# Designs tried in a protein design chat: VH-VL binders against a6uvu3. Part 5

Target 1, 145 residues: a6uvu3
Amino acid sequence: MDKRITLIGSKIAKTGNEFIYCGVLEECSECRFKKICHDGLIVGKRYRIVSVRSAKHPCIAYGDGVKVIEVEPSNNFTILIESKKALEGLTLSHSDIQCNNILCKYYNLCHSEGMPEKYKIMELHEKIKCPKGNSLIKATVSTIN

## First folded at step 26 (VH-VL)

Design ac2
Fold by ESMFold2, fold request of step 27:
Structure ac2 (fold): chain C 145 residues (1-145), chain A 121 residues (1-121), chain B 107 residues (1-107)
Amino acid sequence: as target 1 above (145 residues)
Amino acid sequence: QVQLVESGGGLVQPGGSLRLSCAASGFTFSRYWMNWVRQAPGKGLEWVSSISSSGSYTYYADSVKGRFTISRDNSKNTLYLQMNSLRAEDTAVYYCAKDRTIWSYKYFDYWGQGTLVTVSS
Amino acid sequence: DIELTQPPSVSVAPGQTARISCSGDKLGDKYVYWYQQKPGQAPVLVIYQDSKRPSGIPERFSGSNSGNTATLTISGTQAEDEADYYCQAWDSSTAVVFGGGTKLTVL
């Protein structure tokens, strides 16, 4: 199992939130919680919060305190998908977006090369105004095996 | 004591390339994530890119993704930004900024003086 | 994505209290940061994590954040406080958003 117990700033500590672990700060060197806060996390890796305990604990770097969380590694991506196919929790096949406007501010979200054939919709966000008129919604998706 | 000094800005034509450098001192450079933030003349701030302490992980704003490459050399305490396929909208003062976060929800405790990049015909 | 809205300008007499707002959807659920930028200079962090002051920032600077609004408060405003002020929050775990900036004028 890839799940781990760690600590995070209290305002970030929400189930479903993700973070990139950035490493130990110099002011953490004498912290009583240093090992549980940092052990087992890899600098630069993305994690998803799967559970949160409500108690706050003191932190020299985060004055509003930290909360105990359970995390797992995340391979989430943000893409645009057709609005009529979009429902949180569904697994979908990769869809082609027929658009050649490389100057579009959404180009990289429409053309996420390297996406697997299938993905799971983790969260839906706002619909965007596509210059070509496609009905697209911004989504956080996760790769599946 | 923390000092960040950018260099390498200048005038370049659209489609051109430019490499920015940021010399760091006064802290353990290899322990911190580093960032580029830019500001168009007379405008507000825009985050551009971040790089992990080891240099293994990089992140970019959508406006520069595929054109800019952030890198670092921890043996020289230096941060870099390679800018390719430059456009007029890339004209800005580019700031090197030190990250002080454990969990990637970034803020910038020290900034360099900036270096001006002008993209024009 | 979250958008941070600041008033374009705020004017205050010396010695009075300046309040600079930063509005965003559910902004109180995020940490908010404030930067001071004097003309022709780099930004300086003046408030982090909603209300904390870095070393060297005068006590007259304070911050709050609840609901949809974060506020930078400068009590006893001095001439040297004249600057642009930017709020900042995260948009996602890797993305940062800044407010449009507020020009504080001390007259």
Scores: ipSAE 0.560, ipTM 0.780, lowest interface PAE 1.5, mean pLDDT 85
Fold by ESMFold2, fold request of step 27:
Structure ac2 (fold): chain C 145 residues (1-145), chain A 121 residues (1-121), chain B 107 residues (1-107)
Amino acid sequence: as target 1 above (145 residues)
Amino acid sequence: QVQLVESGGGLVQPGGSLRLSCAASGFTFSRYWMNWVRQAPGKGLEWVSSISSSGSYTYYADSVKGRFTISRDNSKNTLYLQMNSLRAEDTAVYYCAKDRTIWSYKYFDYWGQGTLVTVSS
Amino acid sequence: DIELTQPPSVSVAPGQTARISCSGDKLGDKYVYWYQQKPGQAPVLVIYQDSKRPSGIPERFSGSNSGNTATLTISGTQAEDEADYYCQAWDSSTAVVFGGGTKLTVL
């Protein structure tokens, strides 16, 4: 169980949201929350917010304040999914999109090596204009362990 | 004062390569994530790539993934962008941009003046 | 990815108030940033986190963000404010998106 407590900007502090920890700013050096905000997080690692406390606390870097959150490590991928299957929270089995257009700018999102066998849809993004006419939407998905 | 100075732009044929550099001063370079943002002539801004403060983690826009490589040398306070397999749509002014983000929802407080990359036959 | 829509141009007389909109689905749930770009120059951050001004940005620049729309407001618009203005938000934890830009003309 690798959960931990930290702080995040109030508009980002929603259960289910994810972030990559980018590190401490110089402005944080004198902050009384510096340890809880930064200790235990690894620069460059992705985390998922699993709970949020509603109280805001002051932050020199974020003027609308920060909220206390509990986070866990995240193993997310970005992929393309058929629009008809795309609902946040659904668990789906992996199905590759059949396309051999190596020059397509979306090729790597359709043919992701290491794609999980099953995944949960965490966030939906924009629909894309597939050159082959497929109805696809970009999504952030998480592995199902 | 923060200064970012890009160099290495020029005219390149499609399929060619260029390496951009950005010399940084006026802040502790190794503490901050760095970014490349580009602007095609007469067009808007497009984020290209980000690199973590240590250089261990890199992120790319889908349009450049697999062709561009961001890197940094913290001992020289220098950011790099290696651009391979260049296409006409890569023609743009490329800006080096400083990040002020704790949690990956990025914004750019200082920008260089840019270096022009033209990809044309 | 969220798409950020800005009007292509806005014209105001000197001394009047300019309002530049930036629209996106649920944009009020995100932090919005604004950049000014004068001809031949690099962008300059003028508003961060919806409504905050960096040091050195005149008080006539202000910002708001609610619902689906963020607005950059320039009160008492001056000739030197003539520029392109871009809004910025994010569509994922690692990717940013810019609006298409608005050319502000002061005439």
Scores: ipSAE 0.513, ipTM 0.761, lowest interface PAE 1.7, mean pLDDT 84
Fold by ESMFold2, look of step 26:
Formats: sequence, C-alpha cells, structure tokens
Structure ac2 (fold): chain C 145 residues (1-145), chain A 121 residues (1-121), chain B 107 residues (1-107)
Amino acid sequence: as target 1 above (145 residues)
Amino acid sequence: QVQLVESGGGLVQPGGSLRLSCAASGFTFSRYWMNWVRQAPGKGLEWVSSISSSGSYTYYADSVKGRFTISRDNSKNTLYLQMNSLRAEDTAVYYCAKDRTIWSYKYFDYWGQGTLVTVSS
Amino acid sequence: DIELTQPPSVSVAPGQTARISCSGDKLGDKYVYWYQQKPGQAPVLVIYQDSKRPSGIPERFSGSNSGNTATLTISGTQAEDEADYYCQAWDSSTAVVFGGGTKLTVL
C-alpha cells in the first residue's frame, strides 16, 4: 500500500538513498517502463529506497540505465539512541532514555516530541558526550507506521 | 527554441530588496522544476534555489534561506526570485535554469543569459 | 560533503586533445555533468550523466567518470573551445555542487 515498485537511475539505486520525485519527462512518453517508473509517485514527495534489484534496464533519460527498486514515503527524525542498540537497518520499539536533566543541551533529542512508537534506524552519525555518562549515538530514523 | 530571459537586476543598497523575473518559452513550463544559479564576478557557479513544477515545493541554499523566496506563475510561464535583506556577498549574475531531473539529483540543460545584481553602498 | 576539485587552467595547442579533470571522493559513484561558459555568456551543458552529449554538442566533446576522477575530453580542440569549464555533481538529494572551474586556453 505504502510500498511501491518503481525504477531509478542506476547510480542512485542504493538501499537507504532518498530522492524527491520530480515528474515525468516528455522523452518518457515512448518508454515501455513509463507506468512502472511513474505511476503512484507524487511530484515533490520524498521517498526512501528499501530494496534494489541488480539488473539494469535501458532508459532514454539515463544512459547508464535504471534499476528496479522498492520505495516507501520517507518521514525521517533525528534522535539519540543507546549505542549498544544501534545498528543500521534494525527496527526498534521506542523507549525514553531515563534522564531528567532538563538543562542538558541534548534533552530534546533524548525526549523528542512526537516520536514514533516503532522506528527503523536508517543512518548512524556521531556519538555524543552525555553528561550522565550514557553511551549515545545520533541517528536518523524513520517511522514504520 | 527553449528560451529563458531574466530581468529585474540592478544596483541596490545593502538591506534592500529586489525581485527577479525569468520569462520562459519553447517548452511546457508547468511540467518542469526551475532553478536559480548565481555567479559572483570572477567566481564560480553557486546553486541558489529550486521550485517544483506546480510551485508547491521550494528549496534553498543555506546562504539565502529566510531572505530569498522562489515562486512561479504557470499561467504566465514566469519564474520569480524575491530577494530581501540583500548583502554585498549577494552581488552576482543570476541565471534562470531549466531542470530535466526525474529523481531530484539535478542538472540544468538550459540557462538564461543572466541578470546582474549589484549590492553596494 | 563532497568537494569537487578542478585545475585552475589547462592549455592546449590547436588540434590537440584537451583533458579537464574533476576530482572528488568516490566521484565515480555519482553522475557528473559538465558546463561550458564562454566570456560574458551563460553556461551551456556539454556533457550529462558522465558521458552523454546533448543535441548540438560536437562529437569532439566526450566524458568519463570512474574512481575519484571525472574527465572532460575535447579532441581536435578549436579556438572557439576557449572557455571556463565546470563539473557538477550532488552532495545530497537536494544539494548541487559545482567544481571551481577550469579555464581552457587554446594557444
């Protein structure tokens, strides 16, 4: 329902990459893949690539060809998570970090308003220096609801 | 056949405002994302802003966020850039550029001739 | 963030082959675009997606991209090819990055 099969330029076709769909080109009108490439995507919306099939197909607009991908809408958040739980691609149930240090500069990343109940780790960034000594890493996560 | 003609450049004081226009012809304007790219005198190219084909989505370089507003009127085939709170470092030739991208990894197949904006006391 | 490095200038004799490099970390994993800008004029796209020529660009213009380096090649260089040349790639799905430019001189 929220996952779709489409095509993308072969150099962009990597799991975890995001793109904004910009629309159909006039050159695509004669392409046998036009419906697969374009149907169901909304111009201006951001999508995340969740799987990539290795075969290349010819494309008028992209001379290195295109690959079949599965995408879903991207709704990303930045949060802090425990480093021991942090592996890209894992789905976790959210739980608050136990800390009431409201003066901490990271407080809002530890207690993010509107945080999803479950999330998938898309990308790990830098570890931070927690004043309480927690081992925390900054992560980009996505909702899975 | 594709033509992009910028206008509205000129001399303006720091802190002033200026509105650029780009008249488009020779293609179906409402189908394409459009962009502004600038070039300071004697310097390289710098992307400034992009707008979606419908006008619903806009993107800006960090250097202009909050000061510049990109817009378009598809009934008039015209792209606009409203520039507020201008600074000396905004002095540049501003180019209107046509986008041929399907998946947001942009490149610019046609450029206008540019309009010069000079910000000086 | 990727930085695209070009030599500031390249000189070639008429009829010789000019090669203009564009370097960036793992640039071969990206699409690279090349623009020609003659003095006082707007940029013109001469190569897209590493190696493709737009309509109207002479066959003497070609491009390649592998590893950390993309190269614009002009065979049989002519006087009218004197210009600044810029490479372009992306830094993120919404961020465009240009190289610093290379002045090609035909002497």
Scores: ipSAE 0.568, ipTM 0.778, lowest interface PAE 1.5, mean pLDDT 85
Fold by ESMFold2, last read:
Order: structure tokens, then C-alpha cells, then sequence
Structure ac2 (fold): chain C 145 residues (1-145), chain A 121 residues (1-121), chain B 107 residues (1-107)
């Protein structure tokens, strides 16, 4: 129900990839795909690619062309979680890391304002060297319905 | 003729605050996302922050998230960076940069000349 | 978490071809951008989307990107091309990554 058709640069047109829609360029004003490419997308909103059509179409702004994709809204966040809890696909209850060092460069990843109570781990990234010695890993997570 | 002019750099102590400005001309400022990129002395480039054309959406590198706030005033064609809780590792030349991406995978077609921020003592 | 690796320096004689590499895991699946930075100056975009030149960039600048390696090529290198060169890609949809930079010396 929430799926939309649009276009994206051919190199990033892969199922599962995400992007934030940044808006129409001046070069798009005379493009025959302008409506299909841009209508229904909200500037600043994140989308996930759910299907890709293989044909390339010309684009003045992206010289290797664009591909037709189907997208849906995405609500992904980057946070730090304890490495021992970290398994892709796992659903966890959110709890802020107990650390009051507001000058720590990782502070906001440990204290993610506005995170829901539960999240699903979508992707694991690098482990980080916590100044307090916590065993933490950076993760992309999404909200759960 | 795109021009970007940064100002507001200077010497501050650790824990201090500083606000940078970038005056823009030669393009329709309100139609473009804008960015800050920094370069520590003798080091490479590091993206810092992005802001949407309307100002409604902001994005930050992990190293500055929660301490820096990007903003813009489209009526004055000006981009800002409020830097709080400054640390020695924030010492750098700060550039404002114009964005030309449709789908967030950013690149920067025009840059200002930069303003130096030094965080010491 | 992608790391972009560039050689620290490259030297060429005037008139020769300079090649500056940028390596990263599956970099050929990404758009790569190149910036030139002369001492005390702001970066200037010289190649976008792997191989395209912005207006005003000499045609001696070209780029390629496949596999794990992108390459900036400067043919007929001139003294004015002496600068630091940075490649750029992304780690995620909003995380911009730069290479460490390559100092090009024209002797």
C-alpha cells in the first residue's frame, strides 16, 4: 500500500538499499521522467528499495543513467548496542547505555533521543573503542510495528 | 557565479562554543541542501553536517552529533554551524559546501574558502 | 565502514601521465568523486560520478572506477596540477567518506 514507483542512479539501484530523497534539480525541469521520478517523494524522507527493473533510462544529472525502482518508507536509525546482544534480525528492547559523559564523541549513539522501546537489528557495522570500556557495536536498526 | 564565504572562526578553549556563518550568493540558496566539511591541520577532509533546502532535516557525522547544530536562514542566504562542547580534535578549517544530489549520496560542487577554528588550552 | 585508501604521494614529470588510485571494498558499485586542493585553498571538484568533468575542468583530467579501484588520470600533467587529490564516496546514504589524500608532485 505504501509502495511507490520512482527512479534512482543505476549504481545504487539495488534491492535493500536506502536513500534520502533530496529534491528536484534545475536540470530535471524538462525531463520527460520528472513526474515519475519525483512525484510522491518527500524531501528529507528515507526510502528503501524493494524492487528494481533492469532497463536504464537517460538522466542529464546522472550520466550512467537511472533505473525504475519500487520503494517504501524506511524508519532506520544508527545506534550503539552491546556486542553480546548483537545479531542481525534480532528484536531487542531499547535501553540507553548508562554513561553520563556528555563530551564523549559517541554520546548520541548511546543515548538516541526518540528511539522506540523496541527495535529490529538490520545491519551490524564496526565495533567501537568505548572510552569507558563497554563492548559496543554500531548497528542500523528499524522501528517495529 | 557561485560564492560561499565562511566567517566566525577563531581561538576557543575546550568546552567552549563558537558559531560559524556562510554567506551564499550566485544561486537560489533555498533550493539546495548545504553542508559543512572540515579539515584538521595537515590532515584530510571530513564531512561534518548536512541540512535540507528548507532546513527541516539535518544530518551529522557521528563525531559531532549532539554537540554541533547546523541551521540556515533562507531569507538571508546564510548557513550556520553552532559548535558547542568543543574539543581539541575539532580544530580544523571549516568549509561550507553546496550539494547537487537528488538521492542523498552526496557530493560537493562548490566550496567556500574556509574559516579556521582552533580549540586549545 | 568503507575505508578509501590512496597512495600518500605520486610524482610525475611535466607532460607525463599521472595516475592516482583510490581503493575500497566494492568501490566500483559506488559513485566516486575527486577533489583537487592546492595549499591554502578550498577543494575543487574535478571529477564527478566516476568519470564526468564539471565545466571549466581541463579535458586532461579523466576518471574511471571498476572493481575495488577508482583512478584519477591526468594526461599531459602541468605544473599547476601540483596539489592534493582526494577521492570521495559514501559509507551509507548520509555518511560521506573521503580518502586520505594523495600529494601530486610535478617535477
Amino acid sequence: as target 1 above (145 residues)
Amino acid sequence: QVQLVESGGGLVQPGGSLRLSCAASGFTFSRYWMNWVRQAPGKGLEWVSSISSSGSYTYYADSVKGRFTISRDNSKNTLYLQMNSLRAEDTAVYYCAKDRTIWSYKYFDYWGQGTLVTVSS
Amino acid sequence: DIELTQPPSVSVAPGQTARISCSGDKLGDKYVYWYQQKPGQAPVLVIYQDSKRPSGIPERFSGSNSGNTATLTISGTQAEDEADYYCQAWDSSTAVVFGGGTKLTVL
Scores: ipSAE 0.558, ipTM 0.788, lowest interface PAE 1.6, mean pLDDT 85
Fold by OpenDDE, fold request of step 27:
Structure ac2 (fold): chain C 145 residues (1-145), chain A 121 residues (1-121), chain B 107 residues (1-107)
Amino acid sequence: as target 1 above (145 residues)
Amino acid sequence: QVQLVESGGGLVQPGGSLRLSCAASGFTFSRYWMNWVRQAPGKGLEWVSSISSSGSYTYYADSVKGRFTISRDNSKNTLYLQMNSLRAEDTAVYYCAKDRTIWSYKYFDYWGQGTLVTVSS
Amino acid sequence: DIELTQPPSVSVAPGQTARISCSGDKLGDKYVYWYQQKPGQAPVLVIYQDSKRPSGIPERFSGSNSGNTATLTISGTQAEDEADYYCQAWDSSTAVVFGGGTKLTVL
């Protein structure tokens, strides 16, 4: 994948963390790190931190400073899947959870729009207590291209 | 002197529609993500929606997804929230809130005064 | 889903120190923000990035965040500090999350 070097707040500069790049602040215009911080990222895109450098740099917007990180685009989504299908590393064909309760707080996780036909389970999270008794588990999945 | 002024709130019947506006001034509107946050009477704050600086990316709470649409007109320094298929539980004061963030670990440094939306038969 | 839990109410005498907690799974790994809201008014940011004060916010306001708990501390609490306080964070899966809010009463 296309990796980029950028900066991020020191506290959240951790390998594996994800963030969406939101853009340049007004005060960034005078920042000596403007180029490395902003030029390599696309507003609205999600990125995953793949490495972190130890050195801290001052930042007007983030008082604890920032660290240099290496990032890659992230295509991860969080969805609910049937527990019986839940296995990290497994590739699945997407299928919505059959449910007509549109008032359920999990409805959109069960019926995620724009999901690819296939995805890989990257990480399993907690089981969800489905009001209808479905055995569901929260999962981070990645689009298969 | 950042200023955010919401408008468009009012009484609407269930299933009805309403469009909120937020007029922004005192900052470069087109540089910042904007948000809607609502507060039901006597309840806490609930994030509703966010929109990127250009409007190309939008995010919604599960409770409003498919019914609400956030948009913006940067030429007018205005944020919008189109609310369709309104429900009683959508009754709330709706605040527009300005982002101050480079990354998605965002916070809202300025809020509008809010506009009340009441969904009732 | 990531949830932020706050006590529903906290009471403090004038001049004493008020502490409002905000709990969440691995919250110490995230930036936490705090908002003050007085009746009939919009929320006002009082703490950002765990412990930073915006301009105009009194020094008696401070914040910390470690483990699973963030804390808003108001030293030398004054009558005008009576308000609702909300913590807020961001999660990659659920986006913006608010705590349930804490009503601070100055007795």
Scores: ipSAE 0.815, ipTM 0.941, lowest interface PAE 0.5, mean pLDDT 93

Design ac2
Fold by ESMFold2, last read:
Structure ac2 (fold): chain C 145 residues (1-145), chain A 121 residues (1-121), chain B 107 residues (1-107)
Amino acid sequence: as target 1 above (145 residues)
Amino acid sequence: QVQLVESGGGLVQPGGSLRLSCAASGFTFSRYWMNWVRQAPGKGLEWVSSISSSGSYTYYADSVKGRFTISRDNSKNTLYLQMNSLRAEDTAVYYCAKDRTIWSYKYFDYWGQGTLVTVSS
Amino acid sequence: DIELTQPPSVSVAPGQTARISCSGDKLGDKYVYWYQQKPGQAPVLVIYQDSKRPSGIPERFSGSNSGNTATLTISGTQAEDEADYYCQAWDSSTAVVFGGGTKLTVL
């Protein structure tokens, strides 16, 4: 239950968006909201926005303002999997797509580093046009323990 | 005054290696994420790599992943790019760029003058 | 994987207004940044977060972004504004995308 309240630029503040926290800027040093905006976030960690409050607040660093959001650490990944294996809720063992085209625009989604040995399919998205003709679908997956 | 000075470019054969350096001054280097952006002759800009303020997190464009390694030495205010297995399409001016982001949706407020890498037989 | 489309060139007479477009799917939902690059020089940030100017950038530079199109506007264009201009947005939290660039010619 590692949820937390923070602030983010208004155009990024959408439920489901992810970000990596990059740290405090010098112009934030005297901001009344500095602690709410920054405390508890870890530089380099990925977070997912789980709720957004609609009111905008002024921010000198982001001129169209910021919104209050609730975030949680993200353990989800977007990958490509074979469509035949793809069923929402299914747990699979990680199996790399057999393709060595490192110039393919989808290469990272087929050969994701850091993937666990097993994962659970959380959500299925669009099928993609694989240049080699593989039947692949984009999926959000989660680590399991 | 923010200054970024790249060095280490030159002529190299395909399959060769180079290491680029970027000397930073005029700001607290260790507080900022740093980036490499390249520009092939007569072409547009292409982001290459980013590194977190501590150096613990690195990110690469797909075109260079597995061949290039970004690093930094915060005690020397220096950013590095190790380039291995160079190809003709890596020929470009390589810019060191400072970003100014809180939430990883990046933009580059200061750029160095660039250093030219030419990959040719 | 958003693509940013810019016209290859724009020509204006000195003193007139130049408008350089940058098109992308739902680009108005993103922050857009603009860079000026004069021949043989590094890029310089001229507009950030759609419409804000960094310190030292003349007031004749302005920006807007709505729908699918962001626009860099240079009013009272001067000869020294002749340069390549690049728009930039993001595709994801870590992916940066540049437009192909627009050569502004001041005739």
Scores: ipSAE 0.566, ipTM 0.788, lowest interface PAE 1.5, mean pLDDT 84
Fold by OpenDDE, last read:
Structure ac2 (fold): chain C 145 residues (1-145), chain A 121 residues (1-121), chain B 107 residues (1-107)
Amino acid sequence: as target 1 above (145 residues)
Amino acid sequence: QVQLVESGGGLVQPGGSLRLSCAASGFTFSRYWMNWVRQAPGKGLEWVSSISSSGSYTYYADSVKGRFTISRDNSKNTLYLQMNSLRAEDTAVYYCAKDRTIWSYKYFDYWGQGTLVTVSS
Amino acid sequence: DIELTQPPSVSVAPGQTARISCSGDKLGDKYVYWYQQKPGQAPVLVIYQDSKRPSGIPERFSGSNSGNTATLTISGTQAEDEADYYCQAWDSSTAVVFGGGTKLTVL
């Protein structure tokens, strides 16, 4: 909705990819593309690529060049969900995985803070081997507003 | 000319706390994201935490979330790692690592020599 | 999350070409970075963005990345190249990921 035009490394200029904008490098100071690369983004914010133009432009920092992309702020989260609920495009009501093992390396993914009441599954990742035997899968989810 | 010098490591009991520091020089510290990466004895590298240039955004490995806090003081060119509720598995050499990236597909162009943290009863 | 798999060890004779692989799902779609670590020392970046060498890194070091495998190649391997080598990438869901490391022995 709040779309912006910017540039990104050619190799990672793929629709659907997400990135966090990290800011200006020293070598960017004299770059003719400095304005389009940097002025429209906020350091620390996560963005999703919604479109990519085919033309490449030279970049001092990225030798494979950069491409023009259209981005929007991303409100996606990475969490673990029950495998039986895992379907891309599905909207779910959030519920923490019932587990009290705070030493588990997946604990934070099972008990993600700040999660909205409802979210949409955007992308499914690998299945997780839960030490307690839960059938879980890693998922990228988006807040439903 | 870039230099990163870690300090604050030592022996601590399980459940204890340590605060690591990384003194940076040779570059505009406030411009770059900074990171902590650790290496257990005889093991590989493990990313621990990252912090944005201004310090407004912090990121943690799941293994340290809720226990470790990364921070920075740009006026002092110093990066910090507050480690609480330390566990035996936190035993490692902790490296300060400098970012070189416009986008989060990041890498570390400079590393400190590391500081050893040993968690043992 | 993505996992990066490296062989635990690789051995080469002096002057031979060493190849260290780093495998991961769709790794070819990501930038891969390589670090050299000698005993008792901090890691040193030797390859960035798949195939680029930082200033000061010998030309015998090169990198490639396609499909599911990135490769660090050391042509004309020298005794001083004996070290541990780590590949590294970034993932939007898991942040920074390292391979398990490969010990390169120069026989």
Scores: ipSAE 0.795, ipTM 0.940, lowest interface PAE 0.5, mean pLDDT 93

